# VHH binders against PH domain-containing protein DDB_G0287875, part 15

Target 1, 92 residues: PH domain-containing protein DDB_G0287875, of Dictyostelium discoideum (Social amoeba) (q1zxe2r132to223)
Amino acid sequence: SKGKSGWLLRKRPGRYDKLYSVSKADKYLRLYENEDTDNDPLYELSLENSIIELKQDLHLQLTLGNSERYIFTHESESEIVSWAQELQATMN
Key: E = the ipSAE of ESMFold2; O = the ipSAE of ESMFold2 at other seeds; V2 = 0.75 times the mean of E and O plus 0.25 times the DockQ between their complexes.

## First folded at step 12 (VHH; framework vhh_8k46_1)

Design r_YW27E (from q_YW with D57E; at its last look DockQ between E and O 0.99; V2 from the best seeds 0.83)
Fold by ESMFold2 at other seeds, look of step 12:
Structure r_YW27E (fold): chain B 92 residues (1-92), chain A 119 residues (1-119)
Amino acid sequence: as target 1 above (92 residues)
Amino acid sequence: AVQLQASGGGFVQPGGSLRLSCAASGFTFSSYEMGWFRQAPGKEREFVSTIDSSGREIDYADSVKGRFTISRDNSKNTVYLQMNSLRAEDTATYYCARYDWRGDAFDIWGQGTQVTVSS
């Protein structure tokens, strides 16, 4: 895992929210309101004991160890595939 | 069996408060976004509020913002709706529901609890 940063779309009822997402290969996924990562993240999600699934419709399902679930996607197929690979790599 | 059981409704005067509870069973509650809806007689069911699995992302209908607070306790498989500054227009049956992201729809519903706000 080399880390990764970029925008992801998070599925909510009836909409997608855009979040600036950062993986530093430290088993966390940090989600920010914008690219100003000097601010505190909105979310700091521990990937320990998580399950990461890329579904057929190119939605990334992240289930954390505490069973909380997050659904992400991206306009670019290659980008969401790359995110799935990064998150699986940092978890291992 | 998958169930949602809403409770806590009652009769209250305008300006009063009520707290609704919705107990879930038969599924992994902490993995699901949840919502509250309401329906008055002769009207269509309307959205009240949603809460994501973590409890951090919350939406409200404009008509209830600042007066209602949704919350959840994943250790108790329960979602709540604190209703303050109640008005006659809040009179309805309140339903809790489970969100299914794949269908982008609420797929499991409770039977509801009655809230009546009257002088």
Scores: ipSAE 0.777, ipTM 0.895, lowest interface PAE 0.8, mean pLDDT 93
Fold by ESMFold2, look of step 12:
Structure r_YW27E (fold): chain B 92 residues (1-92), chain A 119 residues (1-119)
Amino acid sequence: as target 1 above (92 residues)
Amino acid sequence: AVQLQASGGGFVQPGGSLRLSCAASGFTFSSYEMGWFRQAPGKEREFVSTIDSSGREIDYADSVKGRFTISRDNSKNTVYLQMNSLRAEDTATYYCARYDWRGDAFDIWGQGTQVTVSS
């Protein structure tokens, strides 16, 4: 994978939260409150042993090795598909 | 069988504290967001708090902020509600529930545990 950065929407009960998401092809997904990545990320998610599923409703389901689950989407179909490809590539 | 069992309710005076527990079985607890809700007799069920699968993202109803703390222990398949500075209006049956993101709704509910705040 070549890495990827951009906004994703994270599903929460009754809402979506906007997170600036960064993959550096190092088997991590880092989630930030905003584009200022000099701050510590809100999350550093290890993708090792994770499962990445792009559902038919264009929600990306990420299940980590510890079974924690995160649901992401985007307004652009091509963008969420690209994120699914990036995360799958960095895992491999 | 998929099950949520809430416990820890009881009788307490105003200003007192209680800790509720909700034990989960029959599903992968650590994959699900969880919530607490309450219902007093003659009233609609109301939201109290939610916690994401990691335990890091938390929401509270305004009426309980600063007094209640939700937490979870994924190794014990349990979600908790620490209730401090209890008031008479906190009297209710408290329910834990599992969030289903596909329906954007809570799909599995516990039987509840009674909390009664009275002099």
Scores: ipSAE 0.788, ipTM 0.899, lowest interface PAE 0.7, mean pLDDT 94
ESMFold2 (binder alone), look of step 12: mean pLDDT 86; pTM 0.849

Design r_YWQ (from q_YW with E33Q; at its last look DockQ between E and O 0.99; V2 from the best seeds 0.80)
Fold by ESMFold2 at other seeds, look of step 12:
Structure r_YWQ (fold): chain B 92 residues (1-92), chain A 119 residues (1-119)
Amino acid sequence: as target 1 above (92 residues)
Amino acid sequence: AVQLQASGGGFVQPGGSLRLSCAASGFTFSSYQMGWFRQAPGKEREFVSTIDSSGRDIDYADSVKGRFTISRDNSKNTVYLQMNSLRAEDTATYYCARYDWRGDAFDIWGQGTQVTVSS
């Protein structure tokens, strides 16, 4: 996969945080405060040995190899489905 | 059984420090966001702090910012609360809790540990 970038909503207690998300062929999901990806990301999440699950409520559950878990969603069903497909393809 | 056990409370003078620990068992601790809450006699339980699974994303109640520090050690299944510059208003039972994203609520609670700040 050539990658994907775009906004995702990350679930926190009582809120969602909007993070600019970038997936590249190096098997990392990088989460940025904004679209200026020249800055350091808030997170660099290794997708190696991760589990990616799109739940019935259209939340994407990412469990990393170290068991850290991140919950994402999007206002657009097609967008969150596309993210699930992209991250699964990047894993392969 | 899923359990959270808070400890480290005690009696301290104003301006003193305490460090609370919360040991988790019976679930994959590293996968869960965690929180600290407190309840003083005759008052409602109130939010103190939360921490995400990685330990990097942290929230504090305004009343404790700059004085309290939440942290976690996923290798020890433990979340901590370092409390500095303690005041009488901090007197409460402190509880740790596990966040359940599906319900957007804290679903598992520890027994609590008493913190008493008095001259």
Scores: ipSAE 0.830, ipTM 0.916, lowest interface PAE 0.7, mean pLDDT 94
Fold by ESMFold2, look of step 12:
Structure r_YWQ (fold): chain B 92 residues (1-92), chain A 119 residues (1-119)
Amino acid sequence: as target 1 above (92 residues)
Amino acid sequence: AVQLQASGGGFVQPGGSLRLSCAASGFTFSSYQMGWFRQAPGKEREFVSTIDSSGRDIDYADSVKGRFTISRDNSKNTVYLQMNSLRAEDTATYYCARYDWRGDAFDIWGQGTQVTVSS
């Protein structure tokens, strides 16, 4: 895994939140309010013992080792597929 | 079986406080976003608040913002609603519900707990 950064849409009831997402190949996914990653992330998600599933409707389901679940998508099919590949590579 | 059980309702004077609890069983609570809704007699059910699986992503209806606080304890499979500065308009049956992201809808509902704010 070489890392990846970019905007993802996180599914919420009735809407999506846009979060600047960063993978540094250190087994974490960090979600920021904006591109200024010098600030603390809103979420720092440990991918250790996580399950990542890309669903047919192109929603990426991340289930953490503590059972918390996060649902992401993107306007671009190729982008969400690329994120699924990056997160799976980071976990392996 | 999958169940949500709300409690903590009662009678209070205007300006008073109540804390509602919703105990979940039969599913992996920490994986689900949760919500509180309310319905007053003769009115449609109204959104109150939602909270994500982590407890950090929270929404409130404008009418309760600054007075109500949603929280959760994933180790106790429980979601809470702290209600402060209560008003007569807050009188309703309060329901907790589990969010199903696939349908973008709340799919499991508790029986509710009555909150009555009156002088």
Scores: ipSAE 0.654, ipTM 0.841, lowest interface PAE 1.3, mean pLDDT 93
ESMFold2 (binder alone), look of step 12: mean pLDDT 86; pTM 0.850

Design r_YWQN (from q_YW with E33Q G103N; at its last look DockQ between E and O 0.99; V2 from the best seeds 0.83)
Fold by ESMFold2 at other seeds, fold request of step 13:
Structure r_YWQN (fold): chain B 92 residues (1-92), chain A 119 residues (1-119)
Amino acid sequence: as target 1 above (92 residues)
Amino acid sequence: AVQLQASGGGFVQPGGSLRLSCAASGFTFSSYQMGWFRQAPGKEREFVSTIDSSGRDIDYADSVKGRFTISRDNSKNTVYLQMNSLRAEDTATYYCARYDWRNDAFDIWGQGTQVTVSS
């Protein structure tokens, strides 16, 4: 895993929220309100014991070790596939 | 069996407070976003509030912002609604519901708990 950063859409009831997402290959996924990563992230998610599933509708389901669940997508199929690969690689 | 049980309703005077609880069983509560809804007689069911699986991301209907607070305790499989500054128009049956992201809809509903705000 090399790390990855970019925008993801996070599913909430009735909408998607755009979050700037950062993986630094340290087994965390950090979600920011915008590209200004000098601010604290909205979420700092530990990927230890997580389950990453790319669904047939190109939604990425992330279930953390504490069972919290996050649903992400992207307009680009290749981008969401790349995110799934990055998160799986970082976890291993 | 998958179940949601809302409780904590009752009779209060205008300006009063109530705290609702919704106990979940039969599914992994911590993995689901949750919501509170309400329905007064003769009216459509109305959105009140939602909360994500972590408890950090919260939405409120405009009519309840600043007066109601949603929260959750994943260790107790429970979502809460603290209702302050209650008004007559808050009178309704309050339901908790589980969010299904696949359909962008709430798929499991409890029986509800009655809140009556009256002098």
Scores: ipSAE 0.869, ipTM 0.931, lowest interface PAE 0.6, mean pLDDT 94
Fold by ESMFold2, fold request of step 13:
Structure r_YWQN (fold): chain B 92 residues (1-92), chain A 119 residues (1-119)
Amino acid sequence: as target 1 above (92 residues)
Amino acid sequence: AVQLQASGGGFVQPGGSLRLSCAASGFTFSSYQMGWFRQAPGKEREFVSTIDSSGRDIDYADSVKGRFTISRDNSKNTVYLQMNSLRAEDTATYYCARYDWRNDAFDIWGQGTQVTVSS
């Protein structure tokens, strides 16, 4: 995988939260409050043994090896598809 | 088979504390965001708190901030609500619920546990 960074919308009850998301091709997805990635991420998610599913409504469902689940989307179809491809690639 | 069982309710004086537990069975608890809600007689059910699957991202209703604490233990398939500094207005049946992101709604509900705050 090549790595990728950009904004994703994370689904919470009644809202989406905007998170700056970073993949460095190291089998992690890091989620930041903003683009200042020198700060600690809000989440550092191990993709080891994870399942990545792009649903027909263009929501990306990420289920981690510990069964925690995160739902992401983006306004742009091409962008969320690109994220699904990147996360799948970094796992392999 | 999919069930939520809330417990820990009771009768408490104003200023007292209670801890509610909600045990989950029949589904992968760790994968779901969870919530607590309450309903007093003659009122609409109201939001109390939510927690994401990791336990790190939490919301509270303004009326309970600083007094109530939601938490979860994924190894025990249980979500909790610690209620401190209880007031008469907290009297209600408390429900735990599982969040369904597809419909942006809570789809599985516990039976509820009664909390009564009165002298």
Scores: ipSAE 0.870, ipTM 0.932, lowest interface PAE 0.6, mean pLDDT 94
ESMFold2, look of step 12: ipSAE 0.838; ipTM 0.918
ESMFold2 (binder alone), look of step 12: mean pLDDT 86; pTM 0.858
ESMFold2 at other seeds, look of step 12: ipSAE 0.840; ipTM 0.920
ESMFold2, fold request of step 13: ipSAE 0.868, 0.868; ipTM 0.931, 0.930
ESMFold2 (binder alone), fold request of step 13: mean pLDDT 86, 87, 86; pTM 0.855, 0.862, 0.859
ESMFold2 at other seeds, fold request of step 13: ipSAE 0.867, 0.861; ipTM 0.930, 0.927
ESMFold2, look of step 13: ipSAE 0.847; ipTM 0.922
ESMFold2 (binder alone), look of step 13: mean pLDDT 86; pTM 0.855
ESMFold2 at other seeds, look of step 13: ipSAE 0.845; ipTM 0.921
ESMFold2, look of step 14: ipSAE 0.842; ipTM 0.920
ESMFold2 (binder alone), look of step 14: mean pLDDT 86; pTM 0.854
ESMFold2 at other seeds, look of step 14: ipSAE 0.722; ipTM 0.877

Design r_YWY (from q_YW with E33Y; at its last look DockQ between E and O 0.98; V2 from the best seeds 0.82)
Fold by ESMFold2, look of step 12:
Structure r_YWY (fold): chain B 92 residues (1-92), chain A 119 residues (1-119)
Amino acid sequence: as target 1 above (92 residues)
Amino acid sequence: AVQLQASGGGFVQPGGSLRLSCAASGFTFSSYYMGWFRQAPGKEREFVSTIDSSGRDIDYADSVKGRFTISRDNSKNTVYLQMNSLRAEDTATYYCARYDWRGDAFDIWGQGTQVTVSS
């Protein structure tokens, strides 16, 4: 895992929100309001015991060890595939 | 079976408060956005509030913002709606519902609990 940063779309009822997403290869996914990562993240998600699934419709389903679930996508197929690979690599 | 049971409705005077509860069973409650909706007789069902699996991503209808508070307790499989400063126009049957992201729709509905705000 090399780490990765970039915008992801998070699925909410009726819409998507953009979140600036950061993986530092430390088994966390941090989601920020914007690119200013000096601020506290909106979410700091532990990937320990998580399940990461890239669905056929190119939505990435992240289920955490505590069963919380987050759905992400991206306009670019290669980008969402790359995110799935990064998050899976952090778990290995 | 998958079930949502809303409770806590009642009769209250304007300016009063009520706390609704919605107990979930038969599915992994912690994985889902949950919502509250309401429907007055002869009117369309309307959105009230949603809350994500973590309890951090919350939305409200403009008509209830500042007066209602949604919350959840994943250890008790329960979502709540604290309703303060109640008004006559809040009179409705209140329903809780589970969000299914694949359909972008609420797919499981409780039976509802009646809230009546009247002098």
Scores: ipSAE 0.818, ipTM 0.908, lowest interface PAE 0.7, mean pLDDT 94
Fold by ESMFold2 at other seeds, look of step 12:
Structure r_YWY (fold): chain B 92 residues (1-92), chain A 119 residues (1-119)
Amino acid sequence: as target 1 above (92 residues)
Amino acid sequence: AVQLQASGGGFVQPGGSLRLSCAASGFTFSSYYMGWFRQAPGKEREFVSTIDSSGRDIDYADSVKGRFTISRDNSKNTVYLQMNSLRAEDTATYYCARYDWRGDAFDIWGQGTQVTVSS
């Protein structure tokens, strides 16, 4: 995995929130409030023992080893597909 | 069977506090956003608060911000609502619910617990 950074939409009740997402190929997905990644991330998600599923409606479902589940999407099909590939690669 | 069991309601004077609990069973609790709602007699059900799987993504209705605190303990399959500085307008039946992201709706509801704030 080469890493990837970019905006993702995280599904919340009644809306999506925009999070700046960073994969550094270290088996973590870090989610930031904005592009200033010198600050601490809002979330630091361990991908070890996780399950990633890209659904037909182009929602990326990430289930962590502790059973926490996160739902992401993007306006661009190619971008959400690329994120699914990156996250799968980093956890392998 | 998927079930949510709310408890902790009661009678309290204005300015008082109560803590509600909602015990979950029959599903993977740690995977879901959970919510609290309330309904007073003759009124429509009203959103109170939500909390995500991790306990970090929290939202409140404006009417309860600063007075109510939602929390969860995934090891006990339980979501809580700490209610401080209670007012007469907080009188309602309080319900906990599980969020289903696919339908963007709450799909499983508890039976509710009565909170009455009266002089």
Scores: ipSAE 0.718, ipTM 0.867, lowest interface PAE 1.0, mean pLDDT 93
ESMFold2 (binder alone), look of step 12: mean pLDDT 84; pTM 0.837

## First folded at step 13 (VHH; framework vhh_8k46_1)

Design k_15N (from r_YWQN with S30N; at its last look DockQ between E and O 0.98; V2 from the best seeds 0.83)
Fold by ESMFold2, look of step 13:
Structure k_15N (fold): chain B 92 residues (1-92), chain A 119 residues (1-119)
Amino acid sequence: as target 1 above (92 residues)
Amino acid sequence: AVQLQASGGGFVQPGGSLRLSCAASGFTFNSYQMGWFRQAPGKEREFVSTIDSSGRDIDYADSVKGRFTISRDNSKNTVYLQMNSLRAEDTATYYCARYDWRNDAFDIWGQGTQVTVSS
């Protein structure tokens, strides 16, 4: 995996939250409040034993090894597809 | 069978506290965001609070912020609502519900537990 950084939309009841998302090919997805990644991430998600599914409606469903689930999307189809590819690569 | 069972309601004086529990069964609890709602007689059901699958991302209705605390214990398949500084207007049946992201809606509802705040 080559790593990837960028904004993703995270699904919550009735809204999406914009999170700055960082993959460094170390089997983690880190979610930040903004682009200042020197701050601690809001989430540091271990991709070990996770399941990553890109749904037909271009939502990325991430189910972690502990069964926690996160739903992401993006305005750009190519961007969310690229994220799915990145996360699958870092998980392997 | 998919079930949510809310409990812990009762009678309490204004200013008092109650803790509600909602036990889940028949589905993978850890994967779901959860919510609490309430309905007073003659009123429509209203939002109280939501919590994400991790327990870290939480929303409250403005009327309960600072007084109510939602939490979850994924090892016990249970979501909680700690209710402090209770007021007469908090009198309602409280329901827990499971969030279905695909429809952006709460799809499974508990039976509810009655909370009555009266002097």
Scores: ipSAE 0.855, ipTM 0.922, lowest interface PAE 0.6, mean pLDDT 94
Fold by ESMFold2 at other seeds, look of step 13:
Structure k_15N (fold): chain B 92 residues (1-92), chain A 119 residues (1-119)
Amino acid sequence: as target 1 above (92 residues)
Amino acid sequence: AVQLQASGGGFVQPGGSLRLSCAASGFTFNSYQMGWFRQAPGKEREFVSTIDSSGRDIDYADSVKGRFTISRDNSKNTVYLQMNSLRAEDTATYYCARYDWRNDAFDIWGQGTQVTVSS
């Protein structure tokens, strides 16, 4: 895992919300309202015991150890693939 | 079987309050975004509120914002709707539903609980 930062689209009923996403190879995915990461993240998701699946429609499904599930995508296929690889690597 | 059981409805005067509960079974509740909808006789089902898996991302219909509060308790597999400042227009059967992100639609529906605000 090398870390990664960038915008992701999070699936909500009838829409996507844009979240600035940060992985620091510490087994967390942090989701921010904007690029100002000096503020507290909206979400701090522990990847321990999580399941990360890139679906055939290029939606990344993250299921946490507590069974909470988050669905992400990106307009760029290479970007969502890269996020799937990053999150899988940091989980290891 | 996947089931949603809504309860807590009743008769109340305008300005009153009710708290609805929806108990989930047969699926991993924590993995799903949930919603409340309502349907008055002869009307189409309409959106009331949604809540994400974590309980942090919440939406309301404009007509209920500031009066209704959705919440969830993942340890009890239950979603709630606190309804304050009730109006005659809130009279309906209230349904809870499970969100299916793949179809961008709610796929599992409870039987509903009747809320009647006397006019």
Scores: ipSAE 0.710, ipTM 0.872, lowest interface PAE 1.1, mean pLDDT 93
ESMFold2 (binder alone), look of step 13: mean pLDDT 85; pTM 0.837

Design k_18M (from r_YWQN with Q33M; at its last look DockQ between E and O 0.95; V2 from the best seeds 0.75)
Fold by ESMFold2 at other seeds, look of step 13:
Structure k_18M (fold): chain B 92 residues (1-92), chain A 119 residues (1-119)
Amino acid sequence: as target 1 above (92 residues)
Amino acid sequence: AVQLQASGGGFVQPGGSLRLSCAASGFTFSSYMMGWFRQAPGKEREFVSTIDSSGRDIDYADSVKGRFTISRDNSKNTVYLQMNSLRAEDTATYYCARYDWRNDAFDIWGQGTQVTVSS
């Protein structure tokens, strides 16, 4: 895993919320309110024992070891595919 | 079977408090965003609050902000609604529901619990 940072859209009822997402190849996905990563993340998600699925509608489903589920997408197909590859690589 | 059972409703004076519970069974509760809705007689069902699988990402209808608090306990498969500073306008049947992100809709509904706020 090489690490990756960028915006992702998180699915909410009737909308998407934009989160600044950071992977540093330490088996965590950190989600921030904005690009100011000097602040604490809103979420620090352990990818250990997680399941990552890129669905046919280009939604990325992340299910954590504790069964919490997060749904992401992006307007760019190549970007969401790249995120799926990064998160898979971080888990291995 | 997939079920949601709401409880904790009752009669209360204006300014009073109630805590609603919604017990879930038959699905992986911790994977789902949950919501509370309400319906007063002769009115459409309306949104009250949602809470994500982690319990940290919370939304409220403007009419209840600062008075109601949604929470969840994933170890008990239960979502709660703490209702403070109740008003007559809060009188309704309160329903809990499970969010299905694939259809962008709430797909499983509880039977509801009655909340009546009256002098």
Scores: ipSAE 0.624, ipTM 0.836, lowest interface PAE 1.4, mean pLDDT 93
Fold by ESMFold2, look of step 13:
Structure k_18M (fold): chain B 92 residues (1-92), chain A 119 residues (1-119)
Amino acid sequence: as target 1 above (92 residues)
Amino acid sequence: AVQLQASGGGFVQPGGSLRLSCAASGFTFSSYMMGWFRQAPGKEREFVSTIDSSGRDIDYADSVKGRFTISRDNSKNTVYLQMNSLRAEDTATYYCARYDWRNDAFDIWGQGTQVTVSS
């Protein structure tokens, strides 16, 4: 895993919210309100024992070890595929 | 069977408080965003609040912001609504519901609990 950062769309009722997402190959996914990562992340998600599934409709379903679930997508197919690969790689 | 059971409603005076509970069974509660809705007689059901699986991403209807607080306890499969500074216009049947992201809709609904605010 080389790390990755970029915008992801998080599914909400009736909308998507854009979150600046950062993987540093430390088994965490950090979600920020914007690109200013000097601020605390809104979420610091442990990927330990998580399940990462890229669905046929190009939604990435992340289920954490504690069963919390997060749904992401992107306008670019290659980008959401790349995120799925990065998150799977950081889990080892 | 998948079920949601709302409780904690009652009769209170204006300015009073109530705490609603919604107990979930038959599905992995911690994986789902949950919501509270309400419906008064003769009116359409309206949105009150939502909370994501982690408990961190919360939305409120403008009419309840600052007075109502949604929370969840994933270890007890329960979502809560703390209602403070109640007003007559809060009188309604309150429903909890489970969000289904695939259909972008709430798919499982509780039976509701009655909240009545009157002098």
Scores: ipSAE 0.736, ipTM 0.880, lowest interface PAE 1.0, mean pLDDT 93
ESMFold2 (binder alone), look of step 13: mean pLDDT 87; pTM 0.861

Design k_27N (from r_YWQN with D57N; at its last look DockQ between E and O 0.77; V2 from the best seeds 0.00; counts 0 for: pae O 13.6 > 2)
Fold by ESMFold2 at other seeds, look of step 13:
Structure k_27N (fold): chain B 92 residues (1-92), chain A 119 residues (1-119)
Amino acid sequence: as target 1 above (92 residues)
Amino acid sequence: AVQLQASGGGFVQPGGSLRLSCAASGFTFSSYQMGWFRQAPGKEREFVSTIDSSGRNIDYADSVKGRFTISRDNSKNTVYLQMNSLRAEDTATYYCARYDWRNDAFDIWGQGTQVTVSS
């Protein structure tokens, strides 16, 4: 895959956090406080040996190789579907 | 069996500090997100803080930001909560918990440790 960048909502206990998300060919999903990706990401998630699932409620569940789970969504159905496809392509 | 043992609670004056510990056993601690929650008498249990398996991804309830610090030591299977600038409203039983990714919820809970902040 050629990568993808954009905002995602990350599900937290009792809230959603809006994070600027970047996926690149190095098989990491990086989550930033804002669009300034020259700074360190808040999260750096390895996609190696991960599983991605798009649920009926339009939540994208990412299960990492260490069994940690991260859940994302977006107000646009087409955008969250696009993210699911890009992340799956990055892992393959 | 999966177990969490919270400790380090006690009696402390307002403005004081306290460090809580949560020792884990029976599962691969380094692979799990962990959290701290609290419950005061007559109130519902409330979220305090979470930390992911790497220790890089940390969140706090608004009421504790800038005063509490969560950390973990994967070599000792332990999560910590450093509580500074304590207030009477922080008085509660503090629970540590393991995140269950299958249900997007915390599934294993420690017995709790009492924190009492009073003059």
Scores: ipSAE 0.000, ipTM 0.205, lowest interface PAE 13.6, mean pLDDT 86
Fold by ESMFold2, look of step 13:
Structure k_27N (fold): chain B 92 residues (1-92), chain A 119 residues (1-119)
Amino acid sequence: as target 1 above (92 residues)
Amino acid sequence: AVQLQASGGGFVQPGGSLRLSCAASGFTFSSYQMGWFRQAPGKEREFVSTIDSSGRNIDYADSVKGRFTISRDNSKNTVYLQMNSLRAEDTATYYCARYDWRNDAFDIWGQGTQVTVSS
């Protein structure tokens, strides 16, 4: 995988939060408040032993090795599909 | 029996502090994301905070950021909510809940603990 950066919407109870998401093909997904990645990420999610599923409603479900789940979406179908492909490729 | 027991509520003056506790039993607490919610009379239940299983990924409602701190102690099967700089608008019943990733919903709820902020 070549890595990927971009905005994703993270599903929360009753809302979506916009997070700047970064994959560097190191088996981590890092979530930032904005594009200034010189700051620490708000979340650093290990993809080791994770499951990545793109659902029919265009929600990308990431289940981590510790069973914790994160759900993302995007207004663009091509963008969320590209994210699913990137994260699945990072696991190789 | 899967159970969440919330406690630590009470009466406090504006600007005061309270610490809520939620003791879990009947499931593997360390594997679950946990949350705090609140409901005032006449209002819908609203989100307050969540914490993942590791304690590292934390989120807050805008209305409580900088005043409330969620934490957990997996050795005691307990999640906490430290509430500082309390205001009258924080008056509510506070509920802890377990997140069920399989159903993308909070599935187990505590009975709640009352927090009342008044002069």
Scores: ipSAE 0.000, ipTM 0.241, lowest interface PAE 12.4, mean pLDDT 87
ESMFold2 (binder alone), look of step 13: mean pLDDT 86; pTM 0.855

